# VH-VL binders against Protein AF-9 homolog (yaf9), part 46

Target 1, 217 residues: Protein AF-9 homolog (yaf9), of Schizosaccharomyces pombe (q10319)
Amino acid sequence: MAPNTRVSKCQISRPILVGNDAKPLTKEEKEKAPTDHTHTWRIFVEGVDGEDISKWVRKVVFKLHDTYNNPTRTIESPPFEVIETGWGEFDIMVRIFFAPEAHEKALTFYHHLKLHPYGPRMEEMKASGGLVESVQYEEIVFNEPFEYTYKLLSQNPIGDGHGLAVESEPDHPFSQQLEQDEADKLDFAIQEVKKTIEMYKQQVQSLQGQKSSTPVE
Key: E = the ipSAE of ESMFold2; O = the ipSAE of OpenDDE; V2 = 0.75 times the mean of E and O plus 0.25 times the DockQ between their complexes.

## First folded at step 16 (VH-VL; framework fv_retifanlimab)

Design t7 (from s8 with light chain Y31F; at its last look DockQ between E and O 0.34; V2 from the best seeds 0.66)
Fold by OpenDDE, look of step 16:
Structure t7 (fold): chain C 217 residues (1-217), chain A 124 residues (1-124), chain B 111 residues (1-111)
Amino acid sequence: as target 1 above (217 residues)
Amino acid sequence: QVQLVQSGAEVKKPGASVKVSCKASGYTFTSYYMNWVRQAPGQGLEWIGVINPSRGSTWLDRKFKDRVTITVDKSTSTAYMELSSLRSEDTAVYYCARGEYTITVGSDYGMDVWGQGTLVTVSS
Amino acid sequence: EIVLTQSPATLSLSPGERATLSCRASQSVEFNDYSYMNWFQQKPGQPPKLLIHDASNRATGVPSRFSGSGSGTDFTLTISSLEPEDFAVYFCQQYSDWPYTFGGGTKVEIK
């Protein structure tokens, strides 16, 4: 098949990790960081189980918060990561550009940067020294890829996307359980935000009611 | 048939909030991004933001980061856009538009399906 | 952000004539031989309709009289022979970088 021919009725999947880790700055690090910064964090795109994704990924573009100097970070070689310091959580756009030989359009992900322990295991995370890991497991699906991509990705069965292990193993930490745990963390966070919003709504209503009861002398 | 159906027109006062809904049907809701775009009367199109319905992750234009919240309800295949602290300049037709695939690489159109639009009028 | 400039702002033509619309980007919207440019048609009271994706590909159901061309920063939408239903506003849109941005539009009106 000509290198520029799509493999018809074929689908191939490759797992990737998109996420961040974060930890509080040490006293020494704080002296070197901007005055308001409290954490060091890393946003990354990685293969699963140490897979080198640079064979089929050309570059990754990270778009950070506008408050950063040069918020658009282009990483053209592994590791596909950005390390920064900061104090606030924000959304990062992650765009994966594929090798030219793949002849595919870029894929985009969005990741909410987590700096603080969160979710049902928040206490456990706090006990670990404040290390936060927020990682999403994604299976990129190439629908009718070109022969180049098909050959490249079929030869390296490392991460048959078909089977996140149900449970995490020491050598394979990424599992369905991990995915579920992350989902649970997010759900918990959403519920907490909803509660907070409701609390503020009630406070506003209470204040409005008090204003209406003050007799205009 | 793939379609997006939006909620009805809204009239709001300055300072209020509005929440517009967009119900998707005819396709896998979580497999495509959902965009929000607005158009002021007689003006051009302005992109607001996008959400991954599968993950709930969003990215908003900096102009809207402090006032817009985009959410989804997977169980009903519905996306929502809430705009707070409304101003007269927020008077516009708001559209939801199906975006690109969330995880699939290949033949894909962005913005290929649009809702019918929701007019939001902000007046004192 | 990437600024898209469309020209002309208004194009007055008669049915059967050829329409040529221009869209210029402030920076390249091309990568790996893909141009991240769309064209939309919008009629009064209706949402935009996708006409062209990836600079030169007609969307499903779009008549053959519509064609897109261009690369890098310069793009063109051509209507080979205007039909009465083609009188509308046309927008270009880039999706190479965030935020997505639209051109100011070209109104194709009947002469």
Scores: ipSAE 0.746, ipTM 0.858, lowest interface PAE 0.6, mean pLDDT 89
Fold by ESMFold2, look of step 16:
Structure t7 (fold): chain C 217 residues (1-217), chain A 124 residues (1-124), chain B 111 residues (1-111)
Amino acid sequence: as target 1 above (217 residues)
Amino acid sequence: QVQLVQSGAEVKKPGASVKVSCKASGYTFTSYYMNWVRQAPGQGLEWIGVINPSRGSTWLDRKFKDRVTITVDKSTSTAYMELSSLRSEDTAVYYCARGEYTITVGSDYGMDVWGQGTLVTVSS
Amino acid sequence: EIVLTQSPATLSLSPGERATLSCRASQSVEFNDYSYMNWFQQKPGQPPKLLIHDASNRATGVPSRFSGSGSGTDFTLTISSLEPEDFAVYFCQQYSDWPYTFGGGTKVEIK
């Protein structure tokens, strides 16, 4: 049974993390890897705070550099990830396919694989032995989903109010009423992002607690 | 109305570079991918690559990767494509084209709005 | 890389006639309910114009005489009754896999 009716003036969002981690190969790993490879890395799509996205994600396709064997990697069950070794940084296409019952086209992200310390956290990454993380928080928006998806997402919320249905279509021509509706959506989204950032901060702090702690004064 | 307006025609010598601009108006610039496509005189269309204007992430066709840079300026809603080490076979009309939503699923499709095109001529 | 083969290369027809344009992909461009295949029209000196998205859906403002059909690897653009403004080049384009690719085009010209 395919639902044919979209729920009008409705948007539901779901948070995900898209990104990679990487580290230099150990001596043992280097002996088992191709001789010119220097790093192991993992590209992934996952839910925030351990949430299971497989309820609405059917598969994720990762397109790697052409030099990899079978560079189009299809992952049909969690964890949605690819683990490889390599030597260079390149762009990876990440395409998320939804459940067939959703009747939606896939959503595509582009991610530049990071192997080497970079950005504001460069010195921290160097200090950890070259452990690199390049991860982006994305809030996927289902615009006017079909009834099946509306029921699935609205009746199975993820986290503290994540993905609640909101009024108004993005980028609609602006009026006084639409401007107020968009302001209300923005305020809600800001609050949800703040909650998610705090949750992520605590998760990162718990992982870092096995190495060092915030200085005490 | 949604509109993409490109910079004017360029004439270049071999070995030079060119930077084509594409100014977007009438929609939220950072919500849609931006594509670049070219067409040599009398020839078909060739996709060059794509950029997420919000994140700056790109994907470039392998044949252009080391000569093409795609960037955006969010404050002016303008996309740029720079092609370096120009050769005569790079003579073409270069188009920008609005792509699909970057994070939104449902009721959209890509390459629905195109710029007017920018002729780049490479001659000695 | 997905190769798109359009046929015929040229259609010579008169106004009022039916045009049938073919596009064949080297591999399937279909997933779930969607075929990741578009059709464009291009007139001399103009940018391409999207006619059909996702195999069969007319883009906004496209006349009803244009229709698309097909699935998997075989796709058809039909112009039910040619108007003078329809004499142009038509391209199919896939976005199922990267890089995105275009067909070589079918030129519809006056007989």
Scores: ipSAE 0.775, ipTM 0.876, lowest interface PAE 0.9, mean pLDDT 85
ESMFold2 (binder alone), look of step 16: mean pLDDT 90; pTM 0.918

## First folded at step 17 (VH-VL; framework fv_retifanlimab)

Design u1 (from t5 with light chain Q32T; at its last look DockQ between E and O 0.34; V2 from the best seeds 0.68)
Fold by OpenDDE, look of step 17:
Structure u1 (fold): chain C 217 residues (1-217), chain A 124 residues (1-124), chain B 111 residues (1-111)
Amino acid sequence: as target 1 above (217 residues)
Amino acid sequence: QVQLVQSGAEVKKPGASVKVSCKASGYTFTSYYMNWVRQAPGQGLEWIGVINPSRGSTWLDRKFKDRVTITVDKSTSTAYMELSSLRSEDTAVYYCARGEYTITVGSDYGMDVWGQGTLVTVSS
Amino acid sequence: EIVLTQSPATLSLSPGERATLSCRASQSVEYTDYSYMNWFQQKPGQPPKLLIHDASNRATGVPSRFSGSGSGTDFTLTISSLEPEDFAVYFCQQYSDWPYTFGGGTKVEIK
């Protein structure tokens, strides 16, 4: 087969995890962290079930918030992760570069860095000082991949090809249920933000109304 | 046919907000990023931001982070761009443009499909 | 951000002539074997139209007289023989890094 030939009408997919974990800083850590930082967090790209993705992933670039020194972090070897401290949530660009031999274009994800628990158990989780996790399960689809890519990714099928398990198992924590839970959390967060926005809008309107009622003596 | 159809022209006062819609058809809405770009009269193109319609995640140019909100309605395959605290300099034609694949690696074109544009005029 | 500088700002030519447009990036927009540069054509009152993607690939439906070349920081759009409908503004755009950025444009006008 000619080098750089694409396999026509063929698709191959590989699962990947993009996510973060976070925890509050201890008193000791806080003393060492920049002022106002409250959490340690980790952004990562990982294979599913401990798969070594370095066979087909060359490097991962994380673009952090501009307030960080050197906000662009290039990780060229596993683990593909960045560990930092901070206080606020923000979106991180995650760009995955594939093995040079694959000749595939890079793929970009965005992950919202989660530092705080959301949902009905928010207060309980805050009180426990527990680890916050936000993980996205993604199936990267290579559409008409190059022959090299197809061969490489076909050699080690992960799982039964049936996608995410319906329920989480001890050895397989990622499931449809987990995804749904995450989706629900996100929806809740969005609703809370909307409420907050509405509240501020009302406050602004109230203040504007008060200004208009003050007679310019 | 792949198409993006935007909402009609808007006239707003300074300090107001505007929300422009972009309805996608002819393709899987969640499989492509959606970009927003604007162009002031007689000026060049300025990228505003992008959204992953599947995840709702956004990336905005720093110039717009405090005033722009990009959202999607998956059920209607519609993207929205809201710009608040409008200024005269925000007078422009605003475009939505289909971006790259969100999870697919292959022969995709970034910004290969554009909406017809929405003129937003900010005047006192 | 990556700054794109297009030159010339205006190009006055006659139908049938060759047009050469330049776009220079402040930093490389190349990763692995791909250059993340697009070229757009824009006519008055219309949205931009994608002409070239990945520096050298014609978008679907784009006439063969349009070609893109270059790598790293220097890119060129060439129109081998200008047609009357080709008189327009052309923009380069990088998608190597966020934020995406556009060049200032080159106006190709009839001489």
Scores: ipSAE 0.770, ipTM 0.871, lowest interface PAE 0.6, mean pLDDT 89
Fold by ESMFold2, look of step 17:
Structure u1 (fold): chain C 217 residues (1-217), chain A 124 residues (1-124), chain B 111 residues (1-111)
Amino acid sequence: as target 1 above (217 residues)
Amino acid sequence: QVQLVQSGAEVKKPGASVKVSCKASGYTFTSYYMNWVRQAPGQGLEWIGVINPSRGSTWLDRKFKDRVTITVDKSTSTAYMELSSLRSEDTAVYYCARGEYTITVGSDYGMDVWGQGTLVTVSS
Amino acid sequence: EIVLTQSPATLSLSPGERATLSCRASQSVEYTDYSYMNWFQQKPGQPPKLLIHDASNRATGVPSRFSGSGSGTDFTLTISSLEPEDFAVYFCQQYSDWPYTFGGGTKVEIK
């Protein structure tokens, strides 16, 4: 229908995670998977800290490699994810569609599917049995949203330190890039800390189990 | 003034590689997707692929198989497209074009600024 | 891959005449009230220039004699009264699905 009035001089940000996780197939899983597949993987779009994004995300379209049956996957309700098996790494197109009442064009991300350990935490991923995560933190910015979106997002405040920027200068040519740069730094730091903590938890749990199983004099 | 300035024309033999540059100025380089498009003589336009200059993530049309690489240098606001194993049918003008915003909803609607084009001629 | 078919291939017209250019997509390029269809103008030796974005919105600095319309699969570019600088090639472009694709073009030439 006819669009509402845009809220001038307003930028609202919302955090999301876009990414994949993957692990090698177990022996049992390999028996049920296509012969040349080596991994199971999951591509997703989700909120941060359990936030439900389905109030403003209507659907997510994932476009997979052409070798998959029905490679354009449309997910119209949470969880916004696709789970598959495969052997190769490729680029996935991720397009986020908003509620029709928002009257906004979809937003596109490109994600390189990671199956194999990589980057500065490569050895930690190898030690975890090949469990791989490649996840990007994004601060989606609604620039001068229509009143519907403004009302919707103001009713659902963020609890993680992100929120409304009503008095920002929406015409500032570099404000979006500054937010992107900050998000990139936070994403890297968060992922490094989480991976370090998980590795230590695994080591502690292994040692606790080993001591419990080891005979004592 | 927003501008995309590309490197000069190149003449190559089959089997060689070419790397075309695209220098951006007048806007925040990492805020917009960068597209690469080519046009063979007397032919239509063919989209090659796209890069997020902030993240480095790309999508490349499968028709180029593993022959094309798109990269950026954020410190110089420059995008690059490299095409390897050149064939005579790769003779074309290659364009860079600024795309949509990467994280902003309610912004520009894509491919509003184009480079001047780089003619790549592949001849035996 | 979405195929864009433009017609006619050539329009031979005089200054002051109305030009009507058609673009048909092999599948819908629409979501809600947005059509992911753009129009470009190209002159020899020059890069394409964006005229119309999202079916009907004039790009910055484009004269009001250019208008776009259509939805779903059928789109039209109209030039209400041709000026000498309007004789060029026009093509449509979709960005609904990957790869992004372009139409074959309509050449508007002096009769």
Scores: ipSAE 0.806, ipTM 0.895, lowest interface PAE 0.8, mean pLDDT 85
ESMFold2 (binder alone), look of step 17: mean pLDDT 90; pTM 0.913

Design u2 (from t6 with light chain T32Q; at its last fold request DockQ between E and O 0.33; V2 from the best seeds 0.70)
Fold by ESMFold2, look of step 17:
Structure u2 (fold): chain C 217 residues (1-217), chain A 123 residues (1-123), chain B 111 residues (1-111)
Amino acid sequence: as target 1 above (217 residues)
Amino acid sequence: QVQLVQSGAEVKKPGASVKVSCKASGYTFTSYYMNWVRQAPGQGLEWIGVINPSRGSTWLDRKFKDRVTITVDKSTSTAYMELSSLRSEDTAVYYCARGEYTITVGSDAFDIWGQGTLVTVSS
Amino acid sequence: EIVLTQSPATLSLSPGERATLSCRASQSVEYQDYSYMNWFQQKPGQPPKLLIHDASNRATGVPSRFSGSGSGTDFTLTISSLEPEDFAVYFCQQYSDWPYTFGGGTKVEIK
C-alpha cells in the first residue's frame, strides 16, 4: 500500500456543533409519551456552513441515560442526531467515529442535556414557551493526519481559509497561511454563531405564531 | 516535566465528605480530559469519572449515585474530586489520570497518573 | 459494561524467562486500526504505569522487551526476558465503552 503515511508537523481543523435542543411536549404529544415525560429533545453533531461531515465522519454514538431502551444509539448517516422524550437532565456521551480511510481513533465529547431555561437567556427561553438550546462550537483538530485525510480536508476547505493545514515549521508555505487561517477561523465562527442564533430566533417566532393561529372550525 | 501531584492522605468517618486535589504541571491543562480512578486495598482499579477542564463538562459512573462531584480550577491547573456520604467500602487510593485530548484526534489515554491519595473511612 | 478477564491470576517465573499474560474482553473493543485496550504495570505503593497503549504500541520509555498483541476480544502482553524490575502486577484496561474498566490483574512474581 502507498501512499499511507502521516503528514508530519501538520494540523488541520474542522468546525462542528455539538449540543441539544428541547421543548415542552404539547398536550397531544404527552398522551403518546410515557406518563412522566414532559419534554421532547434532540441531541446532535452537525457541521457548519453547509458542510456534510459524513465525508470524514463514519458514525456518531450517543450514550443516553440507562433508563432509555437501547441507550447506546449508533447513527451511521446524517443527520447525526437522536430525538427522544424525557423529563430529566443528564450527561450524554457523544463519540465521533471517523471514516476508515482516516485511520483515526474516535473522539469523545460529554454533553449535559438541557431541557429547562438556563443561563443568560433564561428569561427569553421562558418567554418562548420553554424552547431551549444548548450548543457548543468545537474545532476538531486532526494532528498529523494520514495523507488521505490531509488531501481531503486541505483540498476541500469549508468557508474561505477555514480548515487549512497549520504548520509549525518556520519556512513552510503554510506558515504564511497560519496568521490568515486564525483570523478566518474567528470570523467564520462569529458568523456561524450569528446564523445559528438567527435560525433559533426564527424557530421561536414560528412557534409563537402557531400559538396565535385561528382554530379550525 | 509532566506530572500530577495529589493532596495528602485523609481519614474520615462514615457519612463525611472528602475532597481530593490533583495539581497538573508541565503540560496544557485544558487540552486533556482528567480522569479519576480508585483502588480499594488488595483490589483492582475502578474508573469513577472524567472532566473536560476547558468546558467543565463531566461524566460520572452512576454506581456512585449522586455522591461524586468533579471540578477544576483552570487558574491553578488543579482538578478536584469530592466524594460525599462516605462508607467504609469507599476506603481506597484515589488517583487522577490524564486522559484523551479534548478536541484533537490521535492521543494516548491514561499516560500520566498522580501519586494517589489514600482515603480511609472508619468509625 | 465490558468485563475484562485476565489469566493467569499469578505467574511465578525466574529472571530471564518469557512471560505471557492474557486479557479477554466480553465484547469487542476494536474500531478499524485501533483496539481500545491498554496495559499497565503496578508495583506496591505506586500508581499504575502505562506500558502498552491501543493493544500493541509501547508507551514512551518502555523497554523493547515489552510487547502487546491481539485484536477484537483477545489480547496478550509479552515480556520476552524478565528483568528484576518486571516483577509486579499487570492490568489490562479498556476505554471503548463507558464505564471504562480494568482487568483483575496478573501478578508476576519471582520463583
Scores: ipSAE 0.786, ipTM 0.888, lowest interface PAE 1.0, mean pLDDT 85
Fold by OpenDDE, fold request of step 19:
Structure u2 (fold): chain C 217 residues (1-217), chain A 123 residues (1-123), chain B 111 residues (1-111)
Amino acid sequence: as target 1 above (217 residues)
Amino acid sequence: QVQLVQSGAEVKKPGASVKVSCKASGYTFTSYYMNWVRQAPGQGLEWIGVINPSRGSTWLDRKFKDRVTITVDKSTSTAYMELSSLRSEDTAVYYCARGEYTITVGSDAFDIWGQGTLVTVSS
Amino acid sequence: EIVLTQSPATLSLSPGERATLSCRASQSVEYQDYSYMNWFQQKPGQPPKLLIHDASNRATGVPSRFSGSGSGTDFTLTISSLEPEDFAVYFCQQYSDWPYTFGGGTKVEIK
């Protein structure tokens, strides 16, 4: 069959992890880091349960904040990750390119880099030295994949094909519950940011009101 | 029928904020990215940013990072774009446009557009 | 950012004539087998309508008289025989790099 033929009425999926981890710099690390940097962080694309995704992923492109030297990072071999230092959170574009032989279009993810403890477990994260892990579990879906893709991805099925377990297991930490927890963390973080913004807006308004009441003598 | 329906025209003063809504129907809202694009009168198109409705993750053009917030309400399949500190230069028709699949490989981006929302900023 | 330059700015033609529109990118928008370039049609008071995706694929419902070609940095939209309803503004758009960007547009007007 011609390598460029699609398998009709067929769907195949593969799990993937997109996320970051971060921790505060030690005193020694701060001395070596750029001025004002406070954290080391890692953005990554990984297989689930230690799967080597390099069989079907050719490269991953990470687009970092423009303040970084060479903000576009192309990783062509595992581990598909970028490690940097910084002080601020920002959005990262993650584009996954599949094996050239697959002829599949690249897939894009967006990830907000988390550096600081957040969500309902913020205090626990603080107690753990400020270690942050923000990970998204995704099922990449190939709808009517090319024959090459179908053959490649069908040879080594991960798991029993039933998707995410409802609850996490010791050997399988990723579950629907974990995903919900992450979603809750993010929602909480967003709410906190909104509150902070509102607070600053009120402060600015208060200051502006005070300036208008000072009579120009 | 797949469609995006946006909120009505807005008239705002400089310094104010505007929030435009985009309600999706006829497809799974969380399965596609949602883009925001604007077009000043008689001008070209300018991409503002994108959101993953499933995850809430966003990316904004540098020009808008400080003034734009994109959000979604999954329960109503509605995306929102809020623009603060409005200026006269922000006068434009704002569009939401469906993006690529978030997790499915091989999709058409910008295949569905809202009807547009005119935002006029005038003193 | 990737700058897209469309030419000509205005194209005056008669119904039945062939229209050729150019879009040049400041850098390549091609990755592997795909060119991340779209073409849109926009009529007054309407949102843009997707015509071509991935440089050469017609969107659903788009007439066969519309075709896209090109790779790398140079792309072309061709209307083989203009219909009265084809007089509009046409935009190219890249989604290879962020931010996504649009060309300045080509106005196809009746001669």
Scores: ipSAE 0.872, ipTM 0.945, lowest interface PAE 0.4, mean pLDDT 91
ESMFold2 (binder alone), look of step 17: mean pLDDT 91; pTM 0.927
OpenDDE, look of step 17: ipSAE 0.835; ipTM 0.909
ESMFold2, look of step 18: ipSAE 0.778; ipTM 0.884
ESMFold2 (binder alone), look of step 18: mean pLDDT 90; pTM 0.925
OpenDDE, look of step 18: ipSAE 0.834; ipTM 0.907
ESMFold2, fold request of step 19: ipSAE 0.728, 0.771, 0.777; ipTM 0.866, 0.880, 0.881
ESMFold2 (binder alone), fold request of step 19: mean pLDDT 91, 90, 90; pTM 0.929, 0.915, 0.905
OpenDDE, fold request of step 19: ipSAE 0.860, 0.863; ipTM 0.944, 0.945

